Miniprotein binders against a8xhq1. Designs and how they scored, part 6

Target 1, 158 residues: a8xhq1
Amino acid sequence: MVQIWQMEPYPCGDPRLPHHLFPPKKITPDELSKRTGTLYWKLDTLDQVALAKRLTTLKLEHNFKKEDIFTLDAETTANFDDKIEELFEESSVPFEQARMIIEGSAYYDVEDKNGQWVRIFCEYGDLILIPSNTCFRFTTTPKNFVKMRRFYKEEEGN

## First folded at step 19 (miniprotein)

Design HH7
Fold by ESMFold2, last read:
Structure HH7 (fold): chain B 158 residues (1-158), chain A 87 residues (1-87)
Amino acid sequence: as target 1 above (158 residues)
Amino acid sequence: SKTYRITIVIEFDSPLEALEKAELFMIKLVELARKHGITIRVEIRTTENGKITYTWEIEGVSEEVAREIAELLREFFPDAKVTIRKE
């Protein structure tokens, strides 16, 4: 099952560590959605025809018209340390963000309605959709590697 | 090392008839991206005539990977418009 947990209230040190409570307080995808509006799917990467149909439906439902492959890899990414620092800065954007992990792993942190942060451990086959105007942060795990498909609406003319 | 940029364009007048096929093609390209250091961007546009245009921009493509992409294209979209540029 996907691992989603309540973050400790005053996390410090390396952001790539888990930063969960003691004991960990795990939440479900339904609780994630209720608290943050963030949606989660585990996609079946072994059935490529079904995957293609599912992603086509998702793209039609959300009017996604653009896509890229995004890679962070400490071994190959130029200026990796600077880039990881920039990506962990708290951000909010006026559009929804859909991300599918195709290799490696990453953490997405999202802030809920009460100012509490939850951390989503995203791995191969996970797809998340973060709503517009939701505060989020991004980092890798200590493995320092993730590759993902990122989906976008047509910015002009949407 | 010598690498190429490949642009692939397909056009069709029924969104669903090729949408799922285009996504399956993309899934195959993603397999190449997991194995090789290529990057992929996709854009889907509706033209003034109501046709759908799918464009893939693929960068960092070695000669070996270019042959693999060509093989996939013959299977999926033999009539695709393909442009190859040296990087």
Scores: ipSAE 0.834, ipTM 0.914, lowest interface PAE 0.4, mean pLDDT 89
Fold by OpenDDE base, fold request of step 21:
Structure HH7 (fold): chain B 158 residues (1-158), chain A 87 residues (1-87)
Amino acid sequence: as target 1 above (158 residues)
Amino acid sequence: SKTYRITIVIEFDSPLEALEKAELFMIKLVELARKHGITIRVEIRTTENGKITYTWEIEGVSEEVAREIAELLREFFPDAKVTIRKE
C-alpha cells in the first residue's frame, strides 16, 4: 500500500529511518500532487500488457527518450555510504524525474511550497514523477537495497 | 564467469503499437534484471521521416541469460539487429 507522510521538521539520526511526526501525518497521493506537484502511481505489474501501454503513454506524454536501470546495494555498490550521503543532499534540477521501483525500496523526500518535507516510501511497482525545479532528496531504507527504472528526456545528464 | 554485452536495435514505422511492443519487451528484460546482475540502458530516437529506432545496451549477460534474451527476441523482434561482444 502507498505510504506518504509529512516528515518531522528536525530529524535526527539515520536518514533511512521513517522520521515521521508523532502522531504520523499521512499524505494521500492527491495531496502530494497538490502540495509538491509530485505524481505517484501504484502500477499493476501483474498485467504486463496494461503496464506496457501505461508506460508507453507516460513516455510519449513526457517525451522520455532514454532509460536505464539504477541499482543501489550496500553489498555491491562501490562507496555506498558516500553515495547515500550524496543522494540525501537537497537538490533541485531543471528537468522532471521519473522513477519506477523494480526491486527493494527507497525514500523520496520532496519539499512543498511551505518548506515542509514530505517523504514517499517507494517499493516494487511504484512510479514517481517529480517535476522540474522541485527540491528533493533520496535515500534507501535500512535494507540498503533498491533497483529502479529511470526515465530521461534526450540530453539529460543524470 | 564469462559475460557479454548485447546491443539490440530495432526500427519501427508505426509508433504506438511498436512502442507498446517494445515496452513489453523491456518489461521482460526488467524481469531478467531482477533475477540476474545485468544492467540495461535504452535509447529511443526518432528520425525526420518519423521512423523510430529503439536501442538496448545490456551488460553483464551470462550465457544463460543470453539464451533467454535470444528467446525473447525471437518472440518479439525476430528481425532485430543484434551485436554481442565478450566482456
Scores: ipSAE 0.872, ipTM 0.940, lowest interface PAE 0.4, mean pLDDT 94
Fold by OpenDDE base, last read:
Structure HH7 (fold): chain B 158 residues (1-158), chain A 87 residues (1-87)
Amino acid sequence: as target 1 above (158 residues)
Amino acid sequence: SKTYRITIVIEFDSPLEALEKAELFMIKLVELARKHGITIRVEIRTTENGKITYTWEIEGVSEEVAREIAELLREFFPDAKVTIRKE
């Protein structure tokens, strides 16, 4: 179940709140790709063989050579509040970003061609690919917990 | 210490089936990460001979989880090079 929406133009308050329009303007994965270049997949995690094939293809197509597991947890992550604040600052990187949520949930915000923010609710089984040089920001949901696989190319450092 | 760092290195030919097998193993490790909170880093390299090398660095591994990883290795990659270090 994908949940993507256009964000309100002037969001106030806690970034971890949905901040959608009223009424909500939902966005399809196809429209997300059209507007921002961002790709979204809901992976079938119940079929591990199929999942392995899918991820293998992804790695080959995008030449991913490294990965790690990234965890944000208000209960265990040092300086959680500072990290959340930092990650929600708008940024752009010269490489594509591939992320698969394996626990919890989070929001990825991406800016479209018209300077409007689109929010992607990411939860277990979701795979997102943000193109290079895309303005983006990140935050957890109010549950303050997310764990994800992050994929990198050989030349990329972290 | 009750936790360990485990390094796993495997080398194989580049066929798609082998890559998918390695990925399936990773999926099994992810399940362990979800259950036990272990951390995992992976690096994939291509050798001069065209072989593929997979390297897993797993941290925060308890004795129980170590046994589970050992079982997975026996199933998937019995010839893997494994290094275990106490944390």
Scores: ipSAE 0.873, ipTM 0.940, lowest interface PAE 0.4, mean pLDDT 94
Fold by OpenDDE base, look of step 19:
Structure HH7 (fold): chain B 158 residues (1-158), chain A 87 residues (1-87)
Amino acid sequence: as target 1 above (158 residues)
Amino acid sequence: SKTYRITIVIEFDSPLEALEKAELFMIKLVELARKHGITIRVEIRTTENGKITYTWEIEGVSEEVAREIAELLREFFPDAKVTIRKE
């Protein structure tokens, strides 16, 4: 099941820790969409034909023309700590972003309309679409490993 | 161990069916990427006449993985233009 929650207002320490409220305030995919515009899908990876159709439709509807596989692995990625720190710096881009986790796990944080951060736990089969001009940040879980398909529009650099 | 860079280029006229087939091929490549430390980059280009060019750039490919990719290509895109270079 998808795990999405509102982050604590003033998180401290390791960004890879959950940093949820106490008690946790869970967010549904629908609420995520309403609050941040971010879309979430749990893709059925067992039916590859159906998956291919779904992803093809996604690419066509959103005009994704480029793709790569991105890997972060503390065991093999050079300057892993620096990269994690860099990726956790909040940013905003003028285009929508689509990411599908194919191995490992990670957190995508997105800022809602009220300036509150919402954390999305992403694992295998999860697809997220972050709308343009949305503040977001990224980090791995303490397992320090994630591999994902990143989809890009033609105007985006790779 | 020796690794290779593989460039795969396919051109087709039928957008939807071909794209779905290409995506299925990509899903197979993703399975390889989950098992192996390969890097994959994809670019899709469409010409004015509607012709689509699908390009894969695959890096860090071992001989074993290269054979697997070749088998996939024979199944999916036997007419693909393939370039293999040593890294």
Scores: ipSAE 0.873, ipTM 0.939, lowest interface PAE 0.4, mean pLDDT 94
Fold by OpenDDE base, look of step 20:
Structure HH7 (fold): chain B 158 residues (1-158), chain A 87 residues (1-87)
Amino acid sequence: as target 1 above (158 residues)
Amino acid sequence: SKTYRITIVIEFDSPLEALEKAELFMIKLVELARKHGITIRVEIRTTENGKITYTWEIEGVSEEVAREIAELLREFFPDAKVTIRKE
C-alpha cells in the first residue's frame, strides 16, 4: 500500500520521523499528481518482463539516457549525518527526477502549489517522478538505509 | 580480497528490443546490487544510424559476483564486449 500524507505545518525534531498530521491526512497518488505534479508508481517487481517493459517505456517517454545505483547507509556511507542534513535542505532543480527504490526506504517531500509539504514514503518497488522546478527534500527513515536507481537525462551530470 | 571493475558494452540495431532486453539484464544486475556492495553506472547512446549502445560500468565486483555477471552475460548478451580491471 502506498503511503503518502500531508506533513504537519511546523515539524520539529528528527526529520526521519513521519511528521504527519493528527489524525493523518492521507494523499492518493492521483491527488499527489494534481497538487505537486509528482508521479508515483508501485511497480510489479515479481513480473520482471513486465517491469522491464514499464521501465523501458519510462526511459523512452522521458528520454532518460543515464542511470546509477545510489546507496545511503549509515554503516558504510562516509559522513552519513552530513549527507542526510544536506539532502534534507529544500532544493529545486531544472530537470525532472526519476527514482526507483530497490532496497530499504526513504522519504521524499515535495511542496505543492499552496506551499504545503507532502511526504512520500518510498520503499522497494516504488517509482517516483518529480517534475522540474519542484521544491523537494529527501531523508532516510530511522533505519538509515536506502538503495535506489536514479535515472538521468543526457544533459544531467552524475 | 580483490575487487574488479567490469565494463560491458553492447550494440543493438533495434532500439525497442535493445532497451527491453537491456533493461531485463539491468534488473538482474539490480538483484546483485541488492545483495552485494557493487556500484553500477549505465549510459545509453544512440548513433546517427539509429543503433543503440548500452554501456554498464560495474565497480566493487568480487570474484563471486564477477562469475554471476559472466553467467548473465552468456545468457543475455554472449557477444557483448567486456573489459575487466582489477581495482
Scores: ipSAE 0.866, ipTM 0.937, lowest interface PAE 0.4, mean pLDDT 93
Fold by ESMFold2, fold request of step 21:
Structure HH7 (fold): chain B 158 residues (1-158), chain A 87 residues (1-87)
Amino acid sequence: as target 1 above (158 residues)
Amino acid sequence: SKTYRITIVIEFDSPLEALEKAELFMIKLVELARKHGITIRVEIRTTENGKITYTWEIEGVSEEVAREIAELLREFFPDAKVTIRKE
């Protein structure tokens, strides 16, 4: 069960802390989708043939043409603190994005149509798809480590 | 330490089956990325003839990892176009 929760309205301090309400208000993947358009799946990483078929279908359905592996690790990433600050800045982009966690963990925050923020606790095997023009932000947990596959549509060059 | 950049290019004429095989190969490369400090970028393009070109750009590759990639390539794509450059 993926953990998704309503964020507290005025989070302060370290963004890598949970920042949930007290008590936590958990949100289902269906509620996440209805509120933000963000989709979630838990993929079976142990069945590599099935995983390959599933990811191929994803790439075809969404016209994903580019991919990278992104690693953020406090022990090895140059300028880790600066990168964490940069990645947590509220952003939106005019295209959809898919991310699959292949190691470690991270938080993705997404804003709904009422200006409320939900936090997705993304762990190994989790795949999320954030729609175009959705405000989001990203951080690790206090474990300060995540590795993920990032999927992109083809776009024109420079 | 000495590292290499490896470019792998495969062209496919049966999109679904070829894409699934390429994705399984990528999953094997992901295992290497979890074990070693390599980075991987992928680009999929359609050629003039409507065929699909699948390109992997792999960076930070040690000699040991390069041999592991070569073994994997012999299994999956023995006719792949491979370019290796010292970084």
Scores: ipSAE 0.825, ipTM 0.911, lowest interface PAE 0.4, mean pLDDT 89
Fold by ESMFold2, fold request of step 21:
Structure HH7 (fold): chain B 158 residues (1-158), chain A 87 residues (1-87)
Amino acid sequence: as target 1 above (158 residues)
Amino acid sequence: SKTYRITIVIEFDSPLEALEKAELFMIKLVELARKHGITIRVEIRTTENGKITYTWEIEGVSEEVAREIAELLREFFPDAKVTIRKE
């Protein structure tokens, strides 16, 4: 089951650590959606025909026209530490974003309407969709490795 | 190491099954990306006539992986336009 938790309000140190509250406060995908509008799915990667149909529907529903493979790997990524710092800077964009984890793991943080941050532990087969104008951050786990498919509308990647 | 860039282009009148077949082909390419150091970019365009052009740009492809891609293409899209360039 996906793990989603309330982040501590002033996280210090390595962003790749869990940074949950003490005691931890887990939240459900339904709570994630209500607080942030962010959607989460576990996709069945073993049934490739069904997966292809699901992703085709996703692309049609959201008008995704571009895609790439993104890899972040401490062993092969040039300037990994700088890249991790860059990716953890909070961002927002005026369009929806979809990311599917195809290998490894990562954290996606999203800010809710009250300015509180929620952390999503994403791993193989997970798909996350962040709504437009939602503040988010990204980092790996301490395993320092993730590979994902990133989906874009035509104007987003141009 | 000797690597290639492969551009694959297909065009079809858009039935849903053709889009799903293209996505299944992409899923097979993703398996190669997980096993080998290749990168993949995709662009889907719709023309004025409602036809769809699906383009894959694949980089970092070894000679062995290029042969695997060629076999997949033969199965999925034997009429695809393919361009191979040394990097």
Scores: ipSAE 0.827, ipTM 0.917, lowest interface PAE 0.4, mean pLDDT 90

Design HH7
Fold by ESMFold2, last read:
Structure HH7 (fold): chain B 158 residues (1-158), chain A 87 residues (1-87)
Amino acid sequence: as target 1 above (158 residues)
Amino acid sequence: SKTYRITIVIEFDSPLEALEKAELFMIKLVELARKHGITIRVEIRTTENGKITYTWEIEGVSEEVAREIAELLREFFPDAKVTIRKE
């Protein structure tokens, strides 16, 4: 159900467009994991008890101690265009990142071992976990709106 | 604006059931965030005696949403420490 695809090597223009190959090359969550280490789940948001158990397990397994709600919205976010440009810069961090989409949609791009980029189309109920030291990029879709739960480990010395 | 910041603090002995109950409470707060545009931050700490302190900081809360949160608290954590501040 999740759409994941191989990106063209030199995506020019608006990052919020699909930027797939010609012809498009879709990949599975299993291939995503094998190539990048990135994990994907589609969570059942209608079964809230099951969701609570799944997220509790995730938090315990990964020692997540902090969480926030992040919103990016062209209608309300100050300097939206600058923020989008900033978020699409290639980044790598020495910690894992877990994100659950609770409204709207976004693209997460992740780089594999061969320098190839894959794009994950994230929408309501999707949970992704990007490993530490993985190069990634972020943007919205043309809807220009996403709201997500972001999960963090505690800082050293808390 | 007529919005409030609500701080909710609970403490428990780290049984899995209590952690799952706290997450279910968070899921219901997330539904309010989707509907009403509130902001939520969570911090979980372990004390030296092994107890868990779970803190929610909720911002942008209207008076009506505050009443909904209070109803959820009565159901989930009637003994929670709650602080409400006008923003």
Scores: ipSAE 0.817, ipTM 0.913, lowest interface PAE 0.4, mean pLDDT 89
Fold by ESMFold2, look of step 20:
Structure HH7 (fold): chain B 158 residues (1-158), chain A 87 residues (1-87)
Amino acid sequence: as target 1 above (158 residues)
Amino acid sequence: SKTYRITIVIEFDSPLEALEKAELFMIKLVELARKHGITIRVEIRTTENGKITYTWEIEGVSEEVAREIAELLREFFPDAKVTIRKE
């Protein structure tokens, strides 16, 4: 089961730590969607034909025209600490975003309608879709490694 | 340098099965990206005639990985337009 939790209100220190409440308050994917509009799927990566069909449908439904493979790795990424700081800056964009984890793990944080933050622990096979104009931020776990497929519409890609 | 940049271009009339085959090919390329330090970018465009052009740009490719990509291409898209440039 995917792990999603309510974040503490004033997280201090290393963003790569869990920053959950005490005790942790877990959130279901349905609650994530109702609070933030963010969608979650666990994809079956062992059935590659089914995966190809599912991703083709996703790309058609959302008009994704561009894609890349993104890697963030403390051992190989130049200026890793600066890049982690930059990626954790709160951001909001006028388009939806989809990310699929293909190796390692990462946190995506999303802000709900009441200004509360929810943290999604994303790992292998997880796909999330963050809606337009949703505040989000990104970091790794302390393992400092993630590889993901990033999907873009034609006008929004790097 | 012992690395290459490979550009792969296919064009088709957009039947759903062709799109799914292209995605399965991408999934095989993703497995190579998990094993090797290559980068992949994809662009899908619709031409003025309604055909689809699917382009892969693959960078950081060693000779060994290039051979693996060539084998995949022969299986999936033997008529693909392929450009190889030494980096």
Scores: ipSAE 0.839, ipTM 0.920, lowest interface PAE 0.4, mean pLDDT 90
Fold by OpenDDE base, fold request of step 21:
Formats: C-alpha cells, sequence, structure tokens
Structure HH7 (fold): chain B 158 residues (1-158), chain A 87 residues (1-87)
C-alpha cells in the first residue's frame, strides 16, 4: 500500500530519512490530491496488457509524447551526492511531471497550499503526477537507488 | 564489453491500437532496463497524414540485450526500422 505522510515542519539531518511527524500523520492519495493536486496510482505491473492500456490512456489524456528512463544509483551514477543534493532543492516547473518507478525507491515531496510538505514514498509500480507550478523536491531513500520512467509533453523535458 | 545504440522507428495508422501495442513493447523494454544497464528515450510524433511515429533510442545495449530486443521486434513490429550503432 502507498505510504504518504506529512513531514515534520523543520526536518534536520539526512533528507533520505522519513522525517514524519510523531506520531506519523498518514495521508491518503485522495487527500494528497486535495491538498497538493498531486495524483498517485498504484499500477498493477503483473498484468502487462492492462498496464499498457492504462499507460496509453494516461499518455493520451495528458498528451505525453516523450519519455526516458532515469536512473540514480550511488554505485554507478557520477557525482551522485551532488545530484541528490541538487534534486532535493525546492523547485517548481511550469509543466506537469509524470513519473513511474520501475526499480528501487525514492521520495517525492510536494508542498501543499499551506506550505506543508507532504512526502510520497515511491516504489516499483507507483505512478505520480505532479501538477504544474507545484513546489516539489526529490531524494532517494537510504538505499540510494531508483529507476523511473519519466513522461514529458512535447517541448518539455528535464 | 561492447555496447550499442539502437534506434527503432515504427509507424502506424491506427492510433490507439498502435499506441497500446507500442506501450506493451515499451513495458518489455522496461523489463530489460531493469535487468540490464540500458537507457531508453522515446518520442511519439504525429505525421501530417495522421500516422503515428514511435521512436525508441536505446543505449548501453549489450549483444545479448540486442538479441532480446530483436526478438521482441520480430514479435511486435516486424516491419520496424532499426538502426544499430556501436557506442
Amino acid sequence: as target 1 above (158 residues)
Amino acid sequence: SKTYRITIVIEFDSPLEALEKAELFMIKLVELARKHGITIRVEIRTTENGKITYTWEIEGVSEEVAREIAELLREFFPDAKVTIRKE
């Protein structure tokens, strides 16, 4: 099941740690959407035909016409530490971001309307869609490994 | 070990069916990406005559993975235009 939670207001230390409240305040995908506009899907990867249909529909609905595979791996990625640091810096882009985790795991943090950060634990089979102009940041888990499909609209990209 | 860059181009008249088939093929490629150190870029374009062009650019492909991709292509898109270059 998906793991989404409200982050502690002033996290310190390693960003790759959960940094949830005590006690943890879990967030449902529906609440995530209401608070941040971010959409989450847990895709059934076992039924590849169904998955293909679902992703095709997604691409058509959102007009995704480009895609790449993005990999972060502490063992193989050059300047991994610098990249992780950069990715965890708060950012906002004028286009929506669709990401599907295909291996490993990572955290996507999104800021809600009240300035509260919500952390989404993303693992294999998870698909997230972060709307345009949403403050977000990204980091791996302590495992330091994630591979994802990144979907883009025409003339967009990372 | 030697690696290759593979470019695959397909074109279809039927958008939805073609896209779903292409997506299934992509899912198969993703499986290869999970198992092997390959990178994939995809671009989907619509031609002036309404056809859809699906282009894959796959990098870091070993000879073994290349054979697997070839087998997938024979199954999914036997008429695909394929270009292989050494990296």
Scores: ipSAE 0.876, ipTM 0.941, lowest interface PAE 0.4, mean pLDDT 94
Fold by ESMFold2, fold request of step 21:
Structure HH7 (fold): chain B 158 residues (1-158), chain A 87 residues (1-87)
Amino acid sequence: as target 1 above (158 residues)
Amino acid sequence: SKTYRITIVIEFDSPLEALEKAELFMIKLVELARKHGITIRVEIRTTENGKITYTWEIEGVSEEVAREIAELLREFFPDAKVTIRKE
């Protein structure tokens, strides 16, 4: 089961640390959706035919027309620290964002209706969809490595 | 060392079955990207005639990986339009 937790209100220090409450407060994908609108799926990467059907359906339902493979790796990515800092800046975009982790791990933080932040620990096979106009942040874990498929509608992305 | 950029274009009418086959091909390419460090971009366009154009742009491709991609293409899309450029 995906690990999702309530973030501490004033996270200080390295954003790649867990920053959960003390004691930790885990939430379910249903709670995540209710509080933030963010959707989560664990995809079956062992059954590639089923995976292809599932991703095709997702692309049709959300009208995704573009895709890339995005990699962050402290050992190979030029200016890794600058890129991590930029990606962790709170942002909001006027379109849906879908991300599937294909290797490594990352955190996606999303802000709920009450201004509280939840952190999603995204690992291999996890797919998340963040709604339009939702405040979010992104970072790796201390492993400093993630590879993901990013899905876009036409003329979206950076 | 020598690397290539490969552009693969297919066009078809039957979106569900063809889209699923294209996604399965992409999943095979993703396995190569995990193993060999290539990068991939995809664009799906619908023409005014209602046909779908599916384009893969693959970068950082070694000679070895190019042979693996060619074998996958023969299996999945033997009629695909393929352009290979030295990087």
Scores: ipSAE 0.837, ipTM 0.918, lowest interface PAE 0.4, mean pLDDT 90
Fold by ESMFold2, last read:
Structure HH7 (fold): chain B 158 residues (1-158), chain A 87 residues (1-87)
Amino acid sequence: as target 1 above (158 residues)
Amino acid sequence: SKTYRITIVIEFDSPLEALEKAELFMIKLVELARKHGITIRVEIRTTENGKITYTWEIEGVSEEVAREIAELLREFFPDAKVTIRKE
């Protein structure tokens, strides 16, 4: 099930906790897109032919020419705690970011046009596309493990 | 060394069906990455004459996983250029 929610305004403690409002304010992928420009899909991974066609279309539409597998794992990643702290720092980049979760789970936080933060729970089969110049943050869940496909354009110059 | 680095290169004239087949092959490699702890990088290059070069670089590959990759290659791209280097 899609799990996207409004974050509490002053989150305290471990960033890997949910940090939703009380009661939780869930939003839809359409609302996410309207508020932040961020696109989110739960892809069906059981039909691999359909998945291949969907991802091929994605790569053609966005001119993605490079890809890697990224793993963040408390048991194998050197200096995991420091890395998690660094990845949660608010960031913005002048290019779009595309990620597909292939194992484990993570949170992507994105800031909307009113300065409010939305948290996206990303798990197996989820595809996230964050637009250029969007403020975002990243962390795992308390399971401290995520593996994802990351998609890139060729060179970032023009 | 118990692991290998495998480079796979294919070239084609950019038909959509070939791109979809390459993606399906990548999906099969991702299954191996989930099971066996290999890592994969992909680069797609378009030359000036419009040909597509699709490159997979796969690291951390055991002998067992190398045989699985070879089986997949025979099914998907029997003419692929393959380079194997011990690490």
Scores: ipSAE 0.831, ipTM 0.916, lowest interface PAE 0.4, mean pLDDT 89
Fold by OpenDDE base, last read:
Structure HH7 (fold): chain B 158 residues (1-158), chain A 87 residues (1-87)
Amino acid sequence: as target 1 above (158 residues)
Amino acid sequence: SKTYRITIVIEFDSPLEALEKAELFMIKLVELARKHGITIRVEIRTTENGKITYTWEIEGVSEEVAREIAELLREFFPDAKVTIRKE
């Protein structure tokens, strides 16, 4: 099940905690798109042929020409704490970001038009597309592990 | 243990079926990445004659995983250009 919610206005403490409102204000994928432009899909990973077709279409539609697998793991990633801190700093990029979680879990926070943060819980099979020039930040969950496919256009990369 | 870097290059026409086949191969590689922690980078290029070139760079590959990749290549792209180097 998709898990998207509006974050509390002044979160403090560990960024890896949910930081939802009380009671939680859940956001639908449609509302996410309306508020932030961010697109969310839950992909069926069981049917690999269908998945291949879906991802092929995605790459064609968005002209993705590069890809890598990105891993954050507290057990193996050098300078994990520093990287997590860096990734949670608010940022924006001049290109769209397509990410598919293939293992573990993480949070993508995106800022809406009103300056409110929306948190997207991403886990295996989730695909998100964050539009260019969108304020965003990223962190793992307390499990400190995520692996994802990152898609890039020809002129993009890390 | 010893690990290897594997470079895979394939070239094919651009029909949708071929692209989907390449993507399915990538999905199989992703499964290996989930299981064995290998890293993968992919680049897709279009040649002057309109053909598609797919390049995989795979790192952290054990001998066991290398054999698995070889089997996948025999199944999907038997004519692929493959380079294996020790890390």
Scores: ipSAE 0.874, ipTM 0.940, lowest interface PAE 0.4, mean pLDDT 94
Fold by OpenDDE base, last read:
Structure HH7 (fold): chain B 158 residues (1-158), chain A 87 residues (1-87)
Amino acid sequence: as target 1 above (158 residues)
Amino acid sequence: SKTYRITIVIEFDSPLEALEKAELFMIKLVELARKHGITIRVEIRTTENGKITYTWEIEGVSEEVAREIAELLREFFPDAKVTIRKE
């Protein structure tokens, strides 16, 4: 199931912890879209043919022409700590970001219209689309492992 | 252990069905990526004539994984242009 929540306003400590409000304020995918423009899908990975059709449609609709597999693994990734620190720095890019988690898990934080951060727990089968010029940040979960398909337009990149 | 870089190039005219087939192939490759420490880059190009070219660059491929990829290619794209290089 989808796990999205509003983050505490001033989180401290390990960014890989949930950092939800008390009590937690869960966010639906629809509300996520309304607040941040970010789209979320839980893809059915069991039917690979259907999945192929869905992803093909996505690529066509958004004109994705490139793709790679991105892996963060504390066990194998060189300079892992530096990378996750860098990725958690707030940033904004002039292109949309499409990501599908294929293994492990991670958090994508996106800033809403009111400057509040919304955290999206992403795991296998999750597809997110962060619109251009959206303030975002990224981190792994404490498991320190995620593998994802990253989709790009022709001249785009991380 | 010895690893290889595999480059796969396919070209086709019909867009949707072929794209879906290519995507299904990619899903199969992703399964391999989940099981093995391979990296994959994909580039899709469209010619002026409407032809579509898919290029896969796969790295960190063991002999075993190479065999699996070859089997997938025989199934999905027997006419694919394949280049294998030692890393």
Scores: ipSAE 0.876, ipTM 0.941, lowest interface PAE 0.4, mean pLDDT 94

